VHH binders against RNA ligase 1 (RLIG1). Designs and how they scored, part 22

Target 1, 325 residues: RNA ligase 1 (RLIG1), of Homo sapiens (Human) (q8n999)
Amino acid sequence: MKRLGSVQRKMPCVFVTEVKEEPSSKREHQPFKVLATETVSHKALDADIYSAIPTEKVDGTCCYVTTYKDQPYLWARLDRKPNKQAEKRFKNFLHSKENPKEFFWNVEEDFKPAPECWIPAKETEQINGNPVPDENGHIPGWVPVEKNNKQYCWHSSVVNYEFEIALVLKHHPDDSGLLEISAVPLSDLLEQTLELIGTNINGNPYGLGSKKHPLHLLIPHGAFQIRNLPSLKHNDLVSWFEDCKEGKIEGIVWHCSDGCLIKVHRHHLGLCWPIPDTYMNSRPVIINMNLNKCDSAFDIKCLFNHFLKIDNQKFVRLKDIIFDV
Below, E stands for the ipSAE of ESMFold2; O stands for the ipSAE of OpenDDE; V2 stands for 0.75 times the mean of E and O plus 0.25 times the DockQ between their complexes.

## First folded at step 9 (VHH; framework vhh_8cml_1)

Design u01 (from t03 with G56Y; at its last look DockQ between E and O 0.01; V2 from the best seeds 0.00; counts 0 for: pae E 22.5 > 2, grease 25.8 > 24.2, off the site)
Fold by OpenDDE, look of step 9:
Structure u01 (fold): chain B 325 residues (1-325), chain A 123 residues (1-123)
Amino acid sequence: as target 1 above (325 residues)
Amino acid sequence: EVQLVESGGGLVQPGGSLRLSCAASGFTFDDYTMGWFRQAPGQEREFVALISWSGYSTDYSDSARGRFTISRDNAKNTVYLQMNSLKPEDTGVYFCAAKLYSDWYTPSKYDYWGQGTQVTVSS
């Protein structure tokens, strides 16, 4: 797998953003919108955005694969957030002063203790070995996904720790126009971040599965490179998102040479998401489990078993995958 | 070679209907938004209708809205324009056009053009 940058921190927008006092379409109770200006951000320029590799921003929840208990494990994103009092304090501070870096955090008092086995995200700023909050007052991190954890049941559904495999959606290695769902060794995914998508993730923008038969998949970040992207002009990007087949995506993530990730979301440009005709659903999909002798070892109701039943089948669209139970 | 071939034009009385077709070849039809433009004698080419690559999104000029319907069949690499309630002012050469991305309404931003088909609305 072609490995591009990992998503460890929140990605900045490619454009300078402004906050408008208009109701957000993204969050029901958020009274403001974050919109992009026409000005490319200094962060993007410093990261040499024009030489960066543009990829599809996949709408899901971020995951991480790294070693836990001497084996590859899937990790779920869990950011530490300030308590209500600290959040209020921070908000008040931001209203009075524009530089969030000047805010004094007492991590022990302002944040709940980290869960057991919680690890900070890579590149998190640390003072004396302790992670400090980012500009938003959050401490990004990860928790391991255990098989029997109900909180992460959808995460658990896409991994099998006995066989050390995960269900992954990517391009077919021999045909860029063909998507492939396969069981991938977790060891191959080590130190990568992935996006978990599916029926119960972010409203299921890609139409995977059903309530009766939930379907979830992991997508490595950077898996879907954009072939034809217009210039980094606001209007050109808007047009691209609106009328280009490849533009029917949530957003763009640029993988810069220095490892920095830059993004633009449809919402930054005042465009709607989700959309009914996603680019992801415009391509055929082949199932390739390639599990050989392991076929009989899965629980009947597990996602792996369902995919095994339709192994080597080709579908017109991802959303056409239906498990006959 | 890229080709867009319009058909279905002709003479029709006011209030009549025509169905234009545009057959595309030489490019990946499914990747392109398709549009219809028209040009009356002595006038500039003007936007009439467009349809997204998937067929989900459509847009029309003010003049066309409510009377014209654009559709496409990606399996046939064809885009259609159903024109109802035709008026004399609808007279002109109708052009099929394809674009990957850009301004919806600017003719110069379309990548490929047909030769056009004549539509004449006259009593």
Scores: ipSAE 0.094, ipTM 0.589, lowest interface PAE 2.0, mean pLDDT 90
Fold by ESMFold2, look of step 9:
Structure u01 (fold): chain B 325 residues (1-325), chain A 123 residues (1-123)
Amino acid sequence: as target 1 above (325 residues)
Amino acid sequence: EVQLVESGGGLVQPGGSLRLSCAASGFTFDDYTMGWFRQAPGQEREFVALISWSGYSTDYSDSARGRFTISRDNAKNTVYLQMNSLKPEDTGVYFCAAKLYSDWYTPSKYDYWGQGTQVTVSS
């Protein structure tokens, strides 16, 4: 698997944005509108956005694969927040109309202790060995997905640590118009970030599975490169998102040559998300588990077993997958 | 043990106001996004309002926007819902809920729930 940029921290927008007090439209989760202007941001220009590789921004929750207890593990995003004193100090600084003083974080004093197993996201700026909080005052990081942790049960459903495999959705290697679901060795995913999607993630924007039979999948970041990207003009992007099949996605992530990641989201352009028929959930898919030596080892009710029972089957749309249970 | 205790519900005439409170205990309140949900008789529980752990971000359902205001006091471990210009369609049981590190709108994603307080808007 060839790796593009890693999603370790918040991605800046391709455009300069502005905040508008106008109420968010129905199905928006933000309390006010953050709208893109027509101006390409300095960060995008500095990263040489016009030479970057555009990919689908997948609507899920970010995951990471790295070692834990001497084996490959799936890790879930967990960002650290400032404590009460630091939050008040930061908020007062942000809202001050008086001669603004320089604001400093002291991470040891300003942040609650992280969970024991927590690690900071990589490639974050560090001062004196401490990660620098982002513009929201958060420090991005990861916690390992333990099999019995109820908070991460859906993350846990897409991995099996005994066999060291993960359930992954990608393009079929021989046909980029066909999606493929397969069991992938966790060792092949080391140091890669992925997006977890499915029934119990972010309101299930892709319409996968059901309450009775939940379906979750991991998607490596950058797996779905965009072929027919419009120009970086506001009206061209709006038309592309609304009228083109490939544009029926949450947004775009550009992978720049320096490793920088730059994004745009439909709602930055005043467009609705989710939509019922996305590019991803409407595409044909084949199941190729490659697990014949493991056939009798899975619990009857686990997701790997469900996919084994429909191995080598093809569905007209990803959202049409039905398990033989 | 985790507890969310709602109060401030009651009977009010159309056009009136109520302030709901939800007192939290048994968890680190400052780390949680707090939400208000409501349930009319025979209906599913629906989103009303949410407020991030820091209080910096808020959001409202279309029916609540402009009339309701969510706020929180982290020193008192309490979240509030100020409800103005109440209408008969606002009648229902109002639930307080808490979610760690996320502002998802789906009820099934919330970690803790209160038992609810009745709000009745009637002549």
Scores: ipSAE 0.000, ipTM 0.104, lowest interface PAE 22.5, mean pLDDT 82
ESMFold2 (binder alone), look of step 9: mean pLDDT 85; pTM 0.851

Design u02 (from t03 with G56Y D59E; at its last look DockQ between E and O 0.01; V2 from the best seeds 0.00; counts 0 for: pae E 19.3 > 2, grease 26.6 > 24.2, placed apart)
Fold by OpenDDE, look of step 9:
Structure u02 (fold): chain B 325 residues (1-325), chain A 123 residues (1-123)
Amino acid sequence: as target 1 above (325 residues)
Amino acid sequence: EVQLVESGGGLVQPGGSLRLSCAASGFTFDDYTMGWFRQAPGQEREFVALISWSGYSTEYSDSARGRFTISRDNAKNTVYLQMNSLKPEDTGVYFCAAKLYSDWYTPSKYDYWGQGTQVTVSS
């Protein structure tokens, strides 16, 4: 697997963004929209965006694989947020002064204690060994996904810690036009970030599974490289998103040479998401579990067992995968 | 070799209908947005309609809207333009075009072009 940059922090937009006092389509209660200008951001330029590798931004929830309890483990994204009082204080500050870095945070008072086993994201700024809030007042971090944790039941569904495997969607190694769902050793995913997608994630923009038979998958970040991206012009990108097959995606993530990640979302360009005809669903999918003798060891109701039943089958679209059990 | 071959043009009376077809070959048809343009004598080539690669999204010029319908059959590598309620001002050579991405209305941004089919609307 081509290991591109990990998603540890929030990615900046490739363009300078402006806040417009218009209701957000993304969040029902947000009275403002963040829209991209036509100007490429300094951050993007400094990161040499023009030499970066563009990839599909996958619409899901971010996950991380790293060691926990002496074995590879899946971690869920959990950002620490300021309490209501601190948030108000911070908002007021931002209205008075435009530089969020000048805001004084008392992490002990302004934030709830971190959950047990919470770890900060790797790129989180630290002062004296303590993570500090980012420009948005959040402290990005991770929590381990335990097998019986109801809060992360969808995360748990895509991992098996007994066999140390995860369900992954990626390109077939021998055919770039073919998608593959496979059981991948968690050890192969160590120190990578992935996107969890599926029935109960972000409104299921890719149409996976059903309420009765939920289906979730992990996608390594950077797994889907864009082949034909236009120039970094606002209008060209809009056109690309609107009328290019490959452009039928949530957004773009550029993996820069220095490890920096830059993004653009459809919403930044005033475009709608989700869309009915996603690029992800335009490609055939093959199931390749390759679990050998371990097949009988899965719970009958687990996602792994369902995929084993359809092992080696090929589907026209990802959304065509239906479990009959 | 890339080919776009238009057909279905002809002479029709005002208020009549025509169905144009464009057969594509030599490229991955399913990856391309398809469009129709037209050019009247002495005028510049103008946008008529486009349809996305999946067929889900369509766009029409103001003149075409409500009268013309663009569709495609990816299994047949063909794009269609159903033209109803034709007017004399619809007279011209109609061109099929293909693009991966670009401005919808700018002819120079399309990658491939057909030779065109003549449509004449006259009493």
Scores: ipSAE 0.026, ipTM 0.508, lowest interface PAE 2.7, mean pLDDT 90
Fold by ESMFold2, look of step 9:
Structure u02 (fold): chain B 325 residues (1-325), chain A 123 residues (1-123)
Amino acid sequence: as target 1 above (325 residues)
Amino acid sequence: EVQLVESGGGLVQPGGSLRLSCAASGFTFDDYTMGWFRQAPGQEREFVALISWSGYSTEYSDSARGRFTISRDNAKNTVYLQMNSLKPEDTGVYFCAAKLYSDWYTPSKYDYWGQGTQVTVSS
């Protein structure tokens, strides 16, 4: 069965972009920014963007579900980056050329060894058993989320490997205007990428939970299709992001028929993100855990226990969820 | 009340063709991914084809690819399965199924199922 596209690699912008710097005083460093032009990019045209399925770009960190130790496992994105010498060599090459794939990499010399249990992202080209860096000089990949690894404690909070479940946010099956939080079998998520969001992720753009009671959720990529998107004209998109309720999102990801993913971010259009009332955090939500009542099976402090205690409750807005602690 | 009603099944010789139809009512057809499944006697139900809510994306089982074509007509709330080059292995009851477009990450769970139509390929 075919699914919407998987986020295995970085996504190109729908528009041709250019680098700009904000004006600054001499005393402070001005950040640079990448702004979209009015021109649809060649990658978007080659992927037939006009027939693609637009979805909400969720602001979190990318995850993947695949097998590890003979069971479905959550994996965190971890891209390998070149060392300083190789990065300088690559940047000098780019000054003289525009075709990054023509740059020669010696992966054994240009990169540190892969982290323990790391795997490359799907469709990564291989040379002599070594993955080939992408156009940005990075080797995208994944590491398994181990239960006792404190680097991934927030990833760990949304899965339970004993019961092989994940905490997932989606549309309610009977009402596309209603969000649903459920425990979903990890086996149902095999070979899919998801976005982890919540209190401790990317500055908590959705305003979920609190430091005292963190709340994290997984969202399958493409789960929130956009119904009322205007044409791909630059001005129409800017107006839509600013004036429409459905446009109160970080950006758009188009799922093209060839599996290519194409994006635009509010920042590409000169618009601000985060914003306080997003489309997602303002939508009503119901808790429907679909679990047997195994109260002694969960740690009292874990998210699954917290959600079980508010099972079947509905909140007017996703950001209004409060645990019964 | 949700209804999925399959039709177009029958007896056909190997190499022949059939066109199955599934008429839908009681839900917003344009919001649903539609699928076809089949079940031979004594076998588990197996996936045949699906088509996304917009009609743009399609998928086929390995056995169906190249021989079967799924399509939909959102104006008529109907999904079709054109089956060409039929083989005795294609014999079974064919079921129409529907799930919300946003539930693509749960591939084994369709919300609504039809009662099925018999397809028999023999000679």
Scores: ipSAE 0.000, ipTM 0.117, lowest interface PAE 19.3, mean pLDDT 82
ESMFold2 (binder alone), look of step 9: mean pLDDT 83; pTM 0.841

Design u04 (from t03 with S57D; at its last fold request DockQ between E and O 0.11; V2 from the best seeds 0.00; counts 0 for: pae E 3.0 > 2, placed apart)
Fold by OpenDDE, fold request of step 17:
Structure u04 (fold): chain B 325 residues (1-325), chain A 123 residues (1-123)
Amino acid sequence: as target 1 above (325 residues)
Amino acid sequence: EVQLVESGGGLVQPGGSLRLSCAASGFTFDDYTMGWFRQAPGQEREFVALISWSGGDTDYSDSARGRFTISRDNAKNTVYLQMNSLKPEDTGVYFCAAKLYSDWYTPSKYDYWGQGTQVTVSS
């Protein structure tokens, strides 16, 4: 797997965006929509967007693998948000059309203390060793996912720290048209960001598992490269998202040569998400756990054990994977 | 090499039927929306029918609607055009075409084309 850029910060849109005072279809109480113009942003141009590698934007929750307690650990995304008063102050500032960079934050008063074991995201701006909020007023960061953590139970379900492995969805190494679910050593995922998807993540846009038998998987960012991307024009992209098989995805993430990540979401183009038939479910999937015989020590109810029972099986679609009790 | 090869054309009487086939090779057939076009002598190439990559969506020209049926077999990399109740005005060279996205009715926007098969409707 070609290691592509890590998702540590919010990605800018490939187009210049405008805020329209129209209710968001995605969020019931958001009175505005962020829509893309037809103008490619200078940031994207500076990053050489035309030479960048386009990949599928996967709709899930962002995760990070890095060392904790002398072993590879899965980390969950946890951004620090300002309190209500600070948020209001910031919003008022933004409405004044002043430069958001000129907003004065009092991090100690405006934010709750960082949770235990919280770490800031990479490249987060710091003043005197203290992370400061981004342009959205958030301080991006991570928390470690402990075994049997109730708050992050879905995260925990895809990792085993005893065997130092994680459940990963990616392309089959020998067949680009075939998806593969495998147990991957956590050490192989070090310093990578991944997307957690599944039954209880963001409304389950990919139709994985059921309420009774939840199924979750990690997808490395950049794992799914787009082969037939249209020109970087608004109309062409809209058409591609609407009509092309490969376009049945949430959005696109460009991995630029300088490490910059650029994105476009369906919503930026006025298109709907989720959709009933995703590109991810249009490809067959094979189970390749590749675990040694001695690995029979999994809890009977854990995802790893379920996948072991169906090891080497091929499914027409990802959503066809259903675990028996 | 990308190839689209049409077959099934011929001479038929008015009211007759023909079934055209187009065999595709050299590209991922399942990813493409397929279309049929036709060109009468001295006329511009015109849209006849299309079928989406999934086969779930079809569309027809006004002239073809109700008489022609487009279908596809992805396992065989083949698209078909069943033509019933043929009329003399249906005479022309029929072309198979493949496209990934957008402007389904404009010939110049299709990515791949066959060489065509002659259909002649005459008494």
Scores: ipSAE 0.682, ipTM 0.874, lowest interface PAE 0.7, mean pLDDT 92
Fold by ESMFold2, look of step 9:
Structure u04 (fold): chain B 325 residues (1-325), chain A 123 residues (1-123)
Amino acid sequence: as target 1 above (325 residues)
Amino acid sequence: EVQLVESGGGLVQPGGSLRLSCAASGFTFDDYTMGWFRQAPGQEREFVALISWSGGDTDYSDSARGRFTISRDNAKNTVYLQMNSLKPEDTGVYFCAAKLYSDWYTPSKYDYWGQGTQVTVSS
């Protein structure tokens, strides 16, 4: 059991949810809205949700740090999807009102071969060496972020494998009201999952950087714990999300003692996301790169160099960071 | 036992400045978010500014932003509201409030309240 869970599998909602169709013009693909009911889910109760550690759900893309070619590497989430025929079978099964028995996957036939470097998420069930698809029909996993791979250029911008470091955002160790951006050894991040955020990630919900000077950061999952969350009553959570500064977040992830992760998203409660002034982007931040005598080793245009030029500077809000060009 | 005592209110001309103080006792000041709220005649109590239990993290209502500054001195168990560029619509009773460990904008969520201090900006 890890006290702060690793994001290796899909996270169920804390509440029982219902699918609700939105009224709209008739189309081939009708939009659906998944809304939480007022009932705490059995999954949450079985995971002992009331003893769990609530944390901010960060809106980005999931990353993982583990070894590759005998050194610490950043890995990007890449979930294997069923082929078109198997996807059609699965969707038909899910859409059918008369499906008394469980759907059967043949992983060898139903999925494309994994990319050569792909590894399954660590907590994925295995049957005869084959990973078991999750409830959405996907097999979660990871691919290494190779230097200069243009598909993952934003992932690679937050790591430097020569110096084995990553750009990380956390609370300042001596002041919980202050954020800190620093270069962290990749070895210190081994076996942790993190969220990549920034200018070119998920529509930039935190308003970081600019197109000319993109800003990306890694946030360890669970880094922003919620100290005084209201009760798990639906209305108390809605009030908290709307009227508490700490509630200006995408959602909550509970880290349960069995390693299970349980979530709620603003959208599950009928609330909007993104919002312009989030809790994270409005907090003060200091740059503390903790690098010595290696300034000239960085490319002039790389993100590490940009942060070194503003080392030891404080900004009133995280979203206000501007690089010296 | 818990006591919040506001001071520094008064009458001022438009464009003027006032500094409000709130002295706190009877609880561990460092664990509490401190807020300023105001109430004009015939209106409900509304959020003005807060400063987090976790340090100098602050927030303001849209009407206060850019004109008011909240600060705290944990050694003196005191929260301040520096009010500049005052307008007639800022007139009202200003209340200091305290909430354990969370930064609410909602008056009903605060645990402790002062008696208020009157601020009057001449029309």
Scores: ipSAE 0.461, ipTM 0.812, lowest interface PAE 2.9, mean pLDDT 87
ESMFold2 (binder alone), look of step 9: mean pLDDT 83; pTM 0.830
OpenDDE, look of step 9: ipSAE 0.533; ipTM 0.829
ESMFold2, fold request of step 17: ipSAE 0.417, 0.322, 0.395; ipTM 0.784, 0.740, 0.782
ESMFold2 (binder alone), fold request of step 17: mean pLDDT 83, 83, 83; pTM 0.839, 0.834, 0.841
OpenDDE, fold request of step 17: ipSAE 0.656, 0.662; ipTM 0.862, 0.867

Design u05 (from t03 with G56H K109R; at its last look DockQ between E and O 0.01; V2 from the best seeds 0.00; counts 0 for: pae E 21.7 > 2, off the site)
Fold by OpenDDE, look of step 9:
Structure u05 (fold): chain B 325 residues (1-325), chain A 123 residues (1-123)
Amino acid sequence: as target 1 above (325 residues)
Amino acid sequence: EVQLVESGGGLVQPGGSLRLSCAASGFTFDDYTMGWFRQAPGQEREFVALISWSGHSTDYSDSARGRFTISRDNAKNTVYLQMNSLKPEDTGVYFCAAKLYSDWYTPSRYDYWGQGTQVTVSS
């Protein structure tokens, strides 16, 4: 599997963005929208966006696999945010001055202490060994997903630390038109970021599982490369998102040669998300658990066991996967 | 090899109907938006109708709207144009075209073209 760039920081938009004082469709209480202009951002140009690899932006929650307690672990995204007072101060500052980098942060006073085992995201700016807030006033980071942690129960459902495996959705290695759900060794995912999707993630835009039978999967970032992308023109991209089968996705992430990631979301272009006919659901899916004799060791109600029961089955769509319990 | 083969054209009286078909091969049909264009003698090729890859979205020229219906069967790799209430002005060679993205109304932007089928509306 070709490893592309990891999602450690917030990705900038490929276009220069403007804030419009219109209600956001993304956030119910946000009175402004961030919309893309027709101008390609300097960041994108500097990153050589035209030579970058475009991939599907998957709508989920970002995860990270790295070593914890001497074994591969799944980590959940947990950004440190300023307290209410500091946030207010920062907002006021932004209204007065356009450069957020000039804002003075007192991390000890402005932020709650980091949880135990919290680690900063890679590439986070540090001063004297301490992570500093980004342009949005956030400190991006990760926390390990423990098996019995209720807060991350959906994350936990896709990993088994006893067998050191994770449930992953990707392209079939021999057929690019076929999706594959497989149990993948966590060791193979080390130092990668993935997107967790499923029933209880971001409103389930891909229609996985049900309330009675939740289904979640990990998708490595960059797993789904776009084959036919138009030029980086605003109108062309809009048309692509609206009218192309492959365009029925949340957005695009460009993996640049220098490791920089650039994105465009449907919302940046004034388009709606989620949509009923996602590209992800337009492709057949095969189950390939490829687990040896240890299959009997899974809890009956665990997601791994459910997939084992339908091992080697092929489905027309992801949403057609139904666990008969 | 990519092929688009139109059929169903012919001579019809004003007010009559024709159903055109376009059979596609050599490419992933269900990835493409399909369109119909026509060209009258001495005139430029003009847009008639289009249908998205899924078949959920359609659009028509002003002349075609209300009289023509575009549809597709992805299982058969075929796009159709039902033409009703035909007029002499509808006379021309009708072309099937396939396109992946953007500018659906400009002929030069389509990736693949058929050879065309003659439609003649005359009393």
Scores: ipSAE 0.276, ipTM 0.688, lowest interface PAE 1.6, mean pLDDT 91
Fold by ESMFold2, look of step 9:
Structure u05 (fold): chain B 325 residues (1-325), chain A 123 residues (1-123)
Amino acid sequence: as target 1 above (325 residues)
Amino acid sequence: EVQLVESGGGLVQPGGSLRLSCAASGFTFDDYTMGWFRQAPGQEREFVALISWSGHSTDYSDSARGRFTISRDNAKNTVYLQMNSLKPEDTGVYFCAAKLYSDWYTPSRYDYWGQGTQVTVSS
């Protein structure tokens, strides 16, 4: 039985897509554009897309919460990548306009061994005892975010393992039009995938923090359901993304009843991202840390301490949050 | 409405040849990997051959390799299976199938299937 309810693997597009050929040049690895057609894909129809729950596709980096050393831990995505020889072989194959799925990998020769702490993404397909690389030639997986690992310092900034908490952005429980940043027990997030966003993630599309005072947050996947989505027609979606306030997002992820996740990205529709006036920044936000007796327990420069200093404050937009340093 | 219509099946003597065609409509043919499968009475469908959306890559079952050739003509929205040196074990209903090129989610499963065409190799 396959389980498809979390962001463990790449999500298929809601529409049938077309690969656009760019003019040839000396560069054998010309970019190929993947654009949606107006036809709803059969994968989406088989998943009963019209009954699915549409949610905001948040632009960040994927994280996962599961156990490590007998406690809840945040895990960062770490995809195994092919070596240079295999990468050249794959890129040459792609230049021939060949379907990436048709490329044959020798995983033991084409990839370096995974780190000991690495685990594969859940339900990664295996053929002949080896995981199947995805269409980009990567093998998705996770590594635990250990304190002092400089590769994952921004992931580390949103968790505290002593108190087993994470910094999470969700809707306020008493007001769906209000966003809330709070410390959430890591145990409440077990087996969920989340998106890390902020100053140092993906060019900071939401305008959070500054280089001097970085600000990062976790958003559980599916946390922001879309209320006013138009019919599932290509031109209706294009108009919605361009003109509607709720459409000022990177894309849509549909959560289907069978656990399948189906997506569309603005770039699939020929639209630009990032944009200056995101929907995330159109709603007020309140800080509610719920750490009433721990106000002096954190390092003075850590993100939890910074949020404690502005606890119970309300801001007109997420990008307006400024720390009292 | 998506349709895959096979043709070219028939009766042939052992050692003979047949060319199967599958005409596609109702979807963007150039976006799909195409395959041929076959089914003997009372048996599961089995893989025969596939060809990538661009036509640059092919794969064959062990029984087909060296005897069958898959090809496609994207201008005519048609995939072909040239079957040479036919044997009685090749008897069955041959189906064409289509899988979206970017669908890595279930790499061995095809989205669309034709109605099939009968191939019979007399003994």
Scores: ipSAE 0.000, ipTM 0.105, lowest interface PAE 21.7, mean pLDDT 81
ESMFold2 (binder alone), look of step 9: mean pLDDT 84; pTM 0.852

